VH-VL binders against q96nh3r1119to1242. Designs and how they scored, part 4

Target 1, 124 residues: q96nh3r1119to1242
Amino acid sequence: GIHPVYFCSTHYIEMLLKAELPLVFSAFHMSGFAPSQICLQWITQCFWNYLDWIEICHYIATCVFLGPDYQVYICIAVFKHLQQDILQHTQTQDLQVFLKEEALHGFRVSDYFEYMEILEQNYR
Key: E = the ipSAE of ESMFold2; O = the ipSAE of OpenDDE; V2 = 0.75 times the mean of E and O plus 0.25 times the DockQ between their complexes.

## First folded at step 7 (VH-VL; framework fv_daratumumab)

Design m05 (at its last look DockQ between E and O 0.05; V2 from the best seeds 0.00; counts 0 for: pae O 7.7 > 2, placed apart)
Fold by OpenDDE, look of step 7:
Structure m05 (fold): chain C 124 residues (1-124), chain A 118 residues (1-118), chain B 107 residues (1-107)
Amino acid sequence: as target 1 above (124 residues)
Amino acid sequence: EVQLLESGGGLVQPGGSLRLSCAVSGFTFSDYAMSWVRQAPGKGLEWVSAISGSGGKTYYADSVKGRFTISRDNSKNTLYLQMNSLRAEDTAVYFCAKSWRYGYFDYWGQGTLVTVSS
Amino acid sequence: EIVLTQSPATLSLSPGERATLSCRASQSVSRYLAWYQQKPGQAPRLLIYDASNRATGIPARFSGSGSGTDFTLTISSLEPEDFAVYYCQQYSSWPLTFGQGTKVEIK
């Protein structure tokens, strides 16, 4: 697991999501729960319930080598990956169940390295 | 020591109903998704249904949608499969399987035989 | 649904020989592919997950490779207990699907 001190990034997650993925951010507001809650769940579980082992290793390696801030960037990247699904599940009013109960199918940490680097440059 | 033990199988007439149970031990039941996988006699494996650890999300194969219901009681460490409107093609050994992230199945029960015949 | 096609249907080999089993997906499943072994009258047993990771307790003679649509299970040197049916399974998308199986039988 990742040290709990990194969970103080709740406001950072909210701010970053609002800036980068405003539609997703709005979807959360419409659904009545905070995106940081989902991120916290992901991070505290080290994505064990959401990613395959290989991607978990990629996640951990990324955070170790690039810094703990990448916990947030990866969460944002996941939201980016899920953007269309998030919007759809907002309409069906099951977004929270979708995010908490389903695995992150098709998400690859490596696919978002460039995106995360941009996030780091813009928000660090 | 992970253990999965299916029960409830038997002979039933077409159109009938049957409820399978799977008692589990050796792991934190509520932390893991569970699945039912069946195997018709002399045939391959077919995924039937899955349920999230909390029970809040369920998934079904098209072949059983509307007829089967997967559920769980985390307080009893038990997985269920309610099978209604059974058909001859539902005849199979039904395996209870522990799922890893709704993906692969790292532990399996020995299965329980369901025979649908007039 | 994603269709997994295994080949060959039957593989006849002798103990000590190398077994190579193929699993082809109708569309990309990335690395979300598992292999199972099933012996007569028994439940399946997980061999490989995430295309190439050996499950706990699985002998080193079993290995998996591939990504996307083409996957391979290799048994470097067959032991008498390895003669069984092998299934691949994808978990890239719902519904979860299995291949039709490859029977590895003794020559």
Scores: ipSAE 0.017, ipTM 0.666, lowest interface PAE 7.7, mean pLDDT 91
Fold by ESMFold2, look of step 7:
Structure m05 (fold): chain C 124 residues (1-124), chain A 118 residues (1-118), chain B 107 residues (1-107)
Amino acid sequence: as target 1 above (124 residues)
Amino acid sequence: EVQLLESGGGLVQPGGSLRLSCAVSGFTFSDYAMSWVRQAPGKGLEWVSAISGSGGKTYYADSVKGRFTISRDNSKNTLYLQMNSLRAEDTAVYFCAKSWRYGYFDYWGQGTLVTVSS
Amino acid sequence: EIVLTQSPATLSLSPGERATLSCRASQSVSRYLAWYQQKPGQAPRLLIYDASNRATGIPARFSGSGSGTDFTLTISSLEPEDFAVYYCQQYSSWPLTFGQGTKVEIK
């Protein structure tokens, strides 16, 4: 088989997060919860327990047609979508529970397509 | 098979300019960041510059910022380094290197020698 | 800027001996450390990435260990082709930096 996880690494996720969303990066740092831990969980599950079926299909199609790096770019877009929630749950010290247990309600690939194209242009 | 082939090195006077090229084959060039790494004679390795796969973002060591310009032409599978205002301290072998996601360098060229002296 | 300090500067050994090379970082680099081998007149060759993973085609006698600030490259039984200069490199933060090198030479 094919292992999509071989197209990303923990340092790449952390480098992108630090460059693009420094407040979110700081929140993970303060919480002691690694952003790569949740990203790899999302990627290896193809977001099955986190996105509805339509958005899972968009995720898969995006990675197939635009390249496997989009697995990482979608994770960064999700963090951008959740930025205020992440900052709040850092203050209440339950960030890990929030990210592992909550569905990513309201996230749509189409809202972030232009953003992800910029990520591809700047970081691939 | 991955191949990186540098060219354009030579002897220049201080204050002069030189343009290095690196011809690339064996992988999808536009999918990978590239770097230049240099080594002064008898000395260690120094990272010089990096560029994203599309060319949309560039990075420079402080020692070359404002004097060197990294670029790429993905249609020609070629990486470039334009070096201006050269100094004696820029004398080195310049290596083209393929970056794995801005981390380690999995493939290196043979290097091209740049000598800056009067 | 993260400074990598390699020790010893020179390691004089005979074939068959065990080589132990150290790299210390001025700040934590987590596991984001690579090791390279370079022979005279040649480009560096990647040996180890992410502190402990051997690159493709690297013999098992090469191993890496460490995390944070202290890292070690071990060559379990030196072969004639292993006499070279070895560099560590961090990719935890910009700018990317290399250690100054450890020369492994024949005694």
Scores: ipSAE 0.302, ipTM 0.799, lowest interface PAE 4.3, mean pLDDT 89
ESMFold2 (binder alone), look of step 7: mean pLDDT 94; pTM 0.957

